# Designs tried in a protein design chat: VH-VL binders against Sensor protein DivL (divL). Part 7

Target 1, 212 residues: Sensor protein DivL (divL), of Caulobacter vibrioides (q9rqq9r547to758)
Amino acid sequence: NVSYELRTPLTTIIGYSELLERADGISERGRNHVAAVRAAATQLARSIDDVLDMAQIDAGEMALEIEDIRVSDLLLNAQERALKDAQLGGVTLAVECEEDVGLIRGDGKRLAQTLDHLVENALRQTPPGGRVTLSARRALGEVRLDVSDTGRGVPFHVQAHIFDRFVGRDRGGPGLGLALVKALVELHGGWVALESEPGNGSTFTCHLPETQ

## First folded at step 24 (VH-VL)

Design o2 (from j2 with heavy chain T104S)
Fold by OpenDDE, look of step 24:
Structure o2 (fold): chain C 212 residues (1-212), chain A 123 residues (1-123), chain B 107 residues (1-107)
Amino acid sequence: as target 1 above (212 residues)
Amino acid sequence: EVQLVQSGAEVKKPGESLKISCKGSGYSFTDYWISWVRQMPGKGLDWIGIIYPRDSDTRYSPSFQGQVTMSVDKSITTAYLQWNSLKASDTAMYYCAREGYDSSGWYDAFDIWGQGTLVTVSS
Amino acid sequence: DIQMTQSPSSLSASVGDRVTITCRASQSISDYLAWYQQKPEKAPKSLIYAASSLESGVPSRFSGSGSGTDFTLTISSLQPEDFATYYCQQTYDLPYTFGQGTKLEIK
């Protein structure tokens, strides 16, 4: 299992890096180095997961485990997972879930993964003092999940290609994250959309069918 | 090393066709938009257009629409700028440039430039 | 189209001087502004992106500021290698447009 072989040492690196960050007797410079190692390892872990998941999807081997999911819980859990990063980035992370959204049928793990990628992207795009909002509503036979940010937005010509698979990340490009979002949502029988204007943030929308 | 290498200088006559090239290397060619920029002698920079190598999505400046054609050959990571009929007024330095990602992950500026191709059109 | 107006068109300065070049957009472009340096017979070089972010390898004496319509490029202490022509570019929308350039010459 390639995934296990890669994830295990990375988990170790991340774990010990975190411990060192909290350890006494480490110089500020040393602490910064440790933080850098942790960050790099975390990023690598994410990248590996994305690559592996995408490969699985491409191979048609990713089967969804469909269950009833409370949409509000899905959003709240995503918020909770990203709260620390949002705080570190000085970004307000909010959830706005309509009362009548209720349940959807889907793969809880994969939908959580989808939201995580969108939230991570949003946080990356949003400067301190900004806001990221997770929202959901039910309408027209679908459940719509939105991740909105008050960041820099997406250039107009890039928007049509925003969900493309990007391999080059020399400057921290979008990578496979958004492509994976698209793939995962489509596996659910849904589709993704972007509404954005440079300077006015972005809204990524997952359109999910009510029934699978 | 990330770089764009352009074809050599061209000397042409009015009415002739021309196709200049810009080869990318050292990076994922299909992930970055390529722009073309004209600089007439002693003048400033004029954006010609931009092309997305992955699917050849092209956007032209209104000033250059119909005057030039951008294309790419992904197999050799090369972008092209083409004239069907050159004019003396096309005499200029032509640059290709990669639209790079910013620190937040979106396109923002031309971070890599070709060395330029000088095109001289005279009777 | 978004018009970019640089000022001044030309500037003479001495080594060690603080130099400021301004760029004004005809409409708000948020922080979608880039600065380039071009030396004679050379391709432009990226200096600043997103109005204030320094490109890798660019000396820290260069800085960009501004948002909306008014932007500035500052060289805190001019070095001999900094004499060149500088261009601003809006990256907010197509077509991309450049300022007319500012030629920085040695006094």
Scores: ipSAE 0.848, ipTM 0.929, lowest interface PAE 0.6, mean pLDDT 93
Fold by ESMFold2, fold request of step 27:
Structure o2 (fold): chain C 212 residues (1-212), chain A 123 residues (1-123), chain B 107 residues (1-107)
Amino acid sequence: as target 1 above (212 residues)
Amino acid sequence: EVQLVQSGAEVKKPGESLKISCKGSGYSFTDYWISWVRQMPGKGLDWIGIIYPRDSDTRYSPSFQGQVTMSVDKSITTAYLQWNSLKASDTAMYYCAREGYDSSGWYDAFDIWGQGTLVTVSS
Amino acid sequence: DIQMTQSPSSLSASVGDRVTITCRASQSISDYLAWYQQKPEKAPKSLIYAASSLESGVPSRFSGSGSGTDFTLTISSLQPEDFATYYCQQTYDLPYTFGQGTKLEIK
């Protein structure tokens, strides 16, 4: 209910901003201002959704809808959803998934949400000309989903805090996305890991149990 | 407006204790690391250490480990630098600074600095 | 610990000059380098982060370049308000370390 009350005005702002971006009779500066408004409204809507999802998880109210999921499709669909953003950022977005990884048991929508947050983070960290790779492997009774980037990496002292809830950053940053990744993977009985050396990119790994 | 506002100048004697403050305002205090930096008269900048207000994760320069204590009071968005026993060589300007980020992610430069607190220790 | 060596220690220049200040790290720090400007009796001000990214509100006559161990701050056309001391800082790993500073003076 509360989400509907907040999302409705944001949807209206986003919708009218899209119309204005495509309208004749708006200056180039005006079009740029409207694009900034739309981007801010879209991010606010996303932040509201993340807060509500985190609250539901904290309350123990999120029940996973477990199904058989083809891992290659999970990765390819995540790539498809992020292709436009990757192209706008000048970043190559690739999928590397061996055919023998097969299926996992999980909530398809929540795992897609997890990958979307990881890909968004990777694209944010990766300058033009860089690369983001979605990959997966099966090992030791689990499936590991990797999102790797060739970006700046994460400073050593920051790495232990990367999954914190960053709700008040004034210039952007990770926000709640990585905290939600951790929560969603843990609901699946898994865990997340970061491997990064500053200057040499980052790899986020979701460890998902092979069966539930 | 994002600001770091430091406590006023201090004149102390050797052996006295001192606690200086750095109040953050206009931003989410617990989302940013805060550093302390010393500048001796006529000299360059020395990094003292850094603290993460959310959980008080604290890292000191080896040169200052055991000589000062950094702390935070989240309820009033304030960081502190404290000496238990001042030395004349502690005479310096002390700055607090926030480690920043941008829309691309973590950029780890100090984007906001306090105005400085002059500490004078004279025997 | 990563040592930062700044050159020159001081530099005399005239308004309108192009000036260059260099900073060298004792090991590779990728692009984890910041530049600060400090005027007498004032706090340092961030100019450049990530070696080459201009901080908000900093005039475009300032630019940074370099990666690895060698970095350069350039002021393309010196203005009266640019006479100050400039510091580089590696931001790669703790402990953070600064260069010793470059004092830019009126010739």
Scores: ipSAE 0.715, ipTM 0.862, lowest interface PAE 1.1, mean pLDDT 89

Design o4 (from j2 with heavy chain S103A Y107F)
Fold by OpenDDE, last read:
Structure o4 (fold): chain C 212 residues (1-212), chain A 123 residues (1-123), chain B 107 residues (1-107)
Amino acid sequence: as target 1 above (212 residues)
Amino acid sequence: EVQLVQSGAEVKKPGESLKISCKGSGYSFTDYWISWVRQMPGKGLDWIGIIYPRDSDTRYSPSFQGQVTMSVDKSITTAYLQWNSLKASDTAMYYCAREGYDATGWFDAFDIWGQGTLVTVSS
Amino acid sequence: DIQMTQSPSSLSASVGDRVTITCRASQSISDYLAWYQQKPEKAPKSLIYAASSLESGVPSRFSGSGSGTDFTLTISSLQPEDFATYYCQQTYDLPYTFGQGTKLEIK
């Protein structure tokens, strides 16, 4: 299991880095270096997970475990997972779920993963004082999940390519995150969309069927 | 090292065709848009167009639409700018530039530039 | 098309001076503005992106500010290597457009 072999040492690096950050007798410069190591290791772990998941999807080996999922819980759990990062970034993270959304059939783990990627992307794009909103509604035989941000938006010519697989992460590029969102949603029989205007934020939408 | 390396200076006559190149290295070539910029002697910068190497999505400035053609060869991470029939007024320095990511993680300003290709068109 | 107007077109200054160059867009471009430095017979070099973000490797004496239509490039203390031509560029929409440039010369 390549994933395990790579994730285990990274977990160790991350764990010890965190311990060192809290240790006494370390200079400020030292703490900054340790923080950088932790951040790098965390990023590497995410990158590895993304690559492996994408490879699994490409190979047709990712089987969905379908269950009934309460959509409101899905959003609230995603909010909870991202709350700390949002707070650190000075961003308000809100959930708006319509009353009639109810349940959907899908893979809870993979839908959670989808929301996590979208929220992470939104938080990265949103400056302090901004807002990220998770919302859901049911209409026309589908459940629509939206992640909206008040960031600087996406350039017009880039929007059509926003879900492409990006390898480079210069200046915090999106990597495979959005590509995975698309792939995971499509595995559910749905589709993804972007609505954005430069200077006026973005809304990423997952269109999911009510039934598989 | 991330860099764009352009082909050498060209001396041509009016009516001749020309294709200049811009080779990217040190980065994922298909992840970044490539723009071309013209600078006439002693003048400012003029944006020609932009191309997405992954699928060759191409956008031209209205001023250059139909005047030049942008293309890419992904296999050798090279972008091209070509003229079918040069004019004396095409005399200029031509730069290729990578459109990098902005602070939010999306494509923005030209962070990497080629060294430029001087094109001289005269009778 | 969005028009970019720089001011001044030329400027003379001395080493150590504080220098300010302005760029105005014909319409709001939010913070989609970049600044470049170009020396004679050299390619432009990126200085500022997203109106106020400093490009990697660029000295901290350079700074960008502004949003909407009015933008400013500031050099807090001019160094000998800073004498060059500077350009602003809007990255808000295609076609991309540049200011006409500001030539910074030694007094």
Scores: ipSAE 0.864, ipTM 0.938, lowest interface PAE 0.6, mean pLDDT 94
Fold by ESMFold2, fold request of step 27:
Structure o4 (fold): chain C 212 residues (1-212), chain A 123 residues (1-123), chain B 107 residues (1-107)
Amino acid sequence: as target 1 above (212 residues)
Amino acid sequence: EVQLVQSGAEVKKPGESLKISCKGSGYSFTDYWISWVRQMPGKGLDWIGIIYPRDSDTRYSPSFQGQVTMSVDKSITTAYLQWNSLKASDTAMYYCAREGYDATGWFDAFDIWGQGTLVTVSS
Amino acid sequence: DIQMTQSPSSLSASVGDRVTITCRASQSISDYLAWYQQKPEKAPKSLIYAASSLESGVPSRFSGSGSGTDFTLTISSLQPEDFATYYCQQTYDLPYTFGQGTKLEIK
């Protein structure tokens, strides 16, 4: 109930902003202002959703709905959901998944959410002309899901803290998204890792065990 | 209003201890690294070290390792720089600075600086 | 440690002049470079981060360029308030290091 009370006004703001953005009587400058309002409202809505999901996990109230999930479909669906954002940012979004990776046991909704946060992070860090790659492979009792980018990378001293809960950053950044990635992967019995060298992009890896 | 407010100027003798403070306000203190920077009279800027208030992860410049101690008190959003035994060569202006982030999330320029604390050490 | 070398160490110029200050790193630092302005008796002020990104509220006459080892700060038309000392800083790896500074004086 609390969730609906927080989301309803933001959904209304986002909805009317989208309508205004497409209106015939709005100047190009006006469309740019409305787009900025919509973007800010969308970011706020995502932050609220992340806080609420994290609170459910902390309270032990999130139960996974485990099913068989085709890994290639998981990656392709994530690519499709982010394609417009990648195109707007001038970034190539690719999927590289061998067919023999097959199936995993997991919550399809929550794993999709996990990939969406990782892709959003990768697109945010990758300048126009860059590349984000979703990939997966199976090895020794686990499936590894990778999200790689050719962006700025992560400063060495920051890397150990990248999954912290960033709730009050003035200029944006990952917020709770990466913390939620860690929590959701751990709920599946896995772990997350970062490999990055500043200037040479980043790779986030979700290690998902085959047995849960 | 985001700001870092430092403690006032200090006049000390060699061998005395000193702890100066840097209070952050108007932002989430535990989300940002804080650095200390020294500027000797008429000289450039020397990075002393950086501390992450959430868990006190602390990294020192090799030239300051063992010479000073950085710490934080999260409950009052305050960072500290302290000496156990001051030397005349510690005479300088000391700044605290916050490591900033932009929309891409990981830039690390110092976007907010304290006003500085002048430390004078003389007999 | 990454050494940062600024050039020139001092510079005299007139209001309206175009001024260029350079900064060189002892190794590649990608675009992990910041520029600061410091007036006498004042704390440094961030001008530019990520080599070329202008901080909010900084006049558009300031610009930064470069990547790798060679970086430039340009002031396109000097104003009286621009006479100060300028520092570059690499933000690539700890320990953070600054250039020695460039003092910009009225000619």
Scores: ipSAE 0.706, ipTM 0.856, lowest interface PAE 1.2, mean pLDDT 89
Fold by OpenDDE, last read:
Structure o4 (fold): chain C 212 residues (1-212), chain A 123 residues (1-123), chain B 107 residues (1-107)
Amino acid sequence: as target 1 above (212 residues)
Amino acid sequence: EVQLVQSGAEVKKPGESLKISCKGSGYSFTDYWISWVRQMPGKGLDWIGIIYPRDSDTRYSPSFQGQVTMSVDKSITTAYLQWNSLKASDTAMYYCAREGYDATGWFDAFDIWGQGTLVTVSS
Amino acid sequence: DIQMTQSPSSLSASVGDRVTITCRASQSISDYLAWYQQKPEKAPKSLIYAASSLESGVPSRFSGSGSGTDFTLTISSLQPEDFATYYCQQTYDLPYTFGQGTKLEIK
């Protein structure tokens, strides 16, 4: 299992880097170096996961494990996972879930993965002092999951291609993350959308059916 | 090394057709939009249009709409700009340029430029 | 279309001088503004993107500032290799448009 062989050491590197960041007796410069190592390892882990998951999807080998999922918990857990990164970036991470959203049928792991990619993208787009908001609502026989940011938005001509598979990351390009979001949502029988204006942030929407 | 290499200088007569090329190398060609820019002798920069190599999504400046055609051959990572009938007023330097990503991960400026193709149209 | 107006059209300066070039957009373009340098018989070179971000490999004496409609390119201490023509470009919307250029000459 190549995935396991790559993920295990990266998890270790990330874990120990985090511990070192909290350790006493380390200079500020040292902490910055450790933070850089953690960030690099985290990015590598994400990249590997994206490539492997996409390959699995392309091969038709990814089977969804369908269960009842409380939508509010899905959002709150995603918020919790991204809280540290949001704080480091000086970004407010909020959850706005309507009370009547309730449950959906889906793969909890894959939907969590979907939100993680969207939140990561949002955080990358949002400068210090900005806001990222996770929201959910039920309407028209579907559950809508939104991830909104107050970043600099997406150029108009790029928006139609935002979910393409980008391989090049010369300056931190989109990568495969958003493409994977699209693929995972579509595996659930849903679809994705973007609403954005340059200078006025972005909203990524996952449209999911209530039942599978 | 990331680079765009354009075809050589062209000398043409009015009414002739022309197709110039821009070959990308050193990067994922299908991930970056390619723009064409015209510069008349001793003048400033004029944006012609932009093309997305992945699916050939094209956008033209209104001033150049219907006057030129952009295309791409992904198999050889090459973009093209063509005229069906050249005019003397088409005499200029033509640049291709890659639209690079900004710090947030989206396109924001022309970070890589071709060396330019000089097109001279005269009787 | 968004019109970009540069000022001045030409400028004479000496080595070591602080040089400032301005660019004004006909409407707000947020921070979607790029600066380029072009030397004679050469292709333009990217200097600044997103109004204030320095392109890789560009000397730190170059800086960009501004948002909305008014933008500035600054060279803190002019070097001999900096004599060239400079262009601003809005990247906010299509069609892309450039300023008319500023020719920086040696005094």
Scores: ipSAE 0.859, ipTM 0.937, lowest interface PAE 0.6, mean pLDDT 94
Fold by ESMFold2, fold request of step 27:
Structure o4 (fold): chain C 212 residues (1-212), chain A 123 residues (1-123), chain B 107 residues (1-107)
Amino acid sequence: as target 1 above (212 residues)
Amino acid sequence: EVQLVQSGAEVKKPGESLKISCKGSGYSFTDYWISWVRQMPGKGLDWIGIIYPRDSDTRYSPSFQGQVTMSVDKSITTAYLQWNSLKASDTAMYYCAREGYDATGWFDAFDIWGQGTLVTVSS
Amino acid sequence: DIQMTQSPSSLSASVGDRVTITCRASQSISDYLAWYQQKPEKAPKSLIYAASSLESGVPSRFSGSGSGTDFTLTISSLQPEDFATYYCQQTYDLPYTFGQGTKLEIK
């Protein structure tokens, strides 16, 4: 299995880097170097997983495991997973979901993955002192999941291409994350939208049909 | 190493056609917009337009709309700027430049520039 | 179109001086502003993006500030190698536009 052979050495690198960061007798400069190695290896592991998931979807080989999901729990769990990153970035991460939004049928793992990519994007976009908000609404025939940020926004000419597969960008950027969001939402029979004005933040919306 | 390498200097007469090139290397060519920028002798920088190599989405400055054509060939990672009929006023240095991205992932100025192609148009 | 106005058009200064170049946009462009340095017979070089972020390898004596309509490039202690023409560019919306340039001459 390709994913197993790629993940094992990366997990080993990440694990030993973490141990070295906490070890006695290593200098503060050494700890900073090890932290950089760990961050790079972690990012590489995420990128590999995204590539493999996209390939599986392209081949028509990803089957969703549909279950009942409480929308409020979906958002709160995403908030919990991202809270450390939000705190490190000085960004307020909030959830605004009315209890009566209720349930959606979907793959809990894949919807969590979708929200994690959107939140990661929003946090990257949002400078210290800013805000990221996870919210949901029920509309006729669908549930809308929103991830809003008060960050830099998206230039107008870029918006048409925001969901492209950015595989080789050397200065950061969304990578495959937003493309995977689109693919996962479309597997659920939904669609994604962006509303943004440069300098005035962004809102990404996943439109999920109520029945699958 | 990330590079934009442009074709060599050109000396032309008014009315002739011309196509100059900008070859990208060391990066994913289809992930970045490419702009063309004109600098007339002793003058500042004029933005000509921008093209997205993945689908050829092309946007021109109003002052260059209809005066020039931008295109790409993804298979050789090359962008082009083309005139069908040169004028003496087209005499300038022409740069290609890659639109970079900031830490948030959308724009970081023109982070890589070609060396320039001097185009001279005279009778 | 968003007009970018640089001031001054040229200036002379001595090594060690603090130099300030100003750029004004005809409308708010948030922090979507870049600064470039161009030496004679060379392509422009990126100095600053997002109004205040230094490009990799740019000396720390360069700094950018501002948001909205008014922006400043500062060289805190001028060096002989800083002789060049400097351009601002708005990166907010197409068409992209540059300031007219500021020629910096070392006395």
Scores: ipSAE 0.710, ipTM 0.859, lowest interface PAE 1.2, mean pLDDT 89

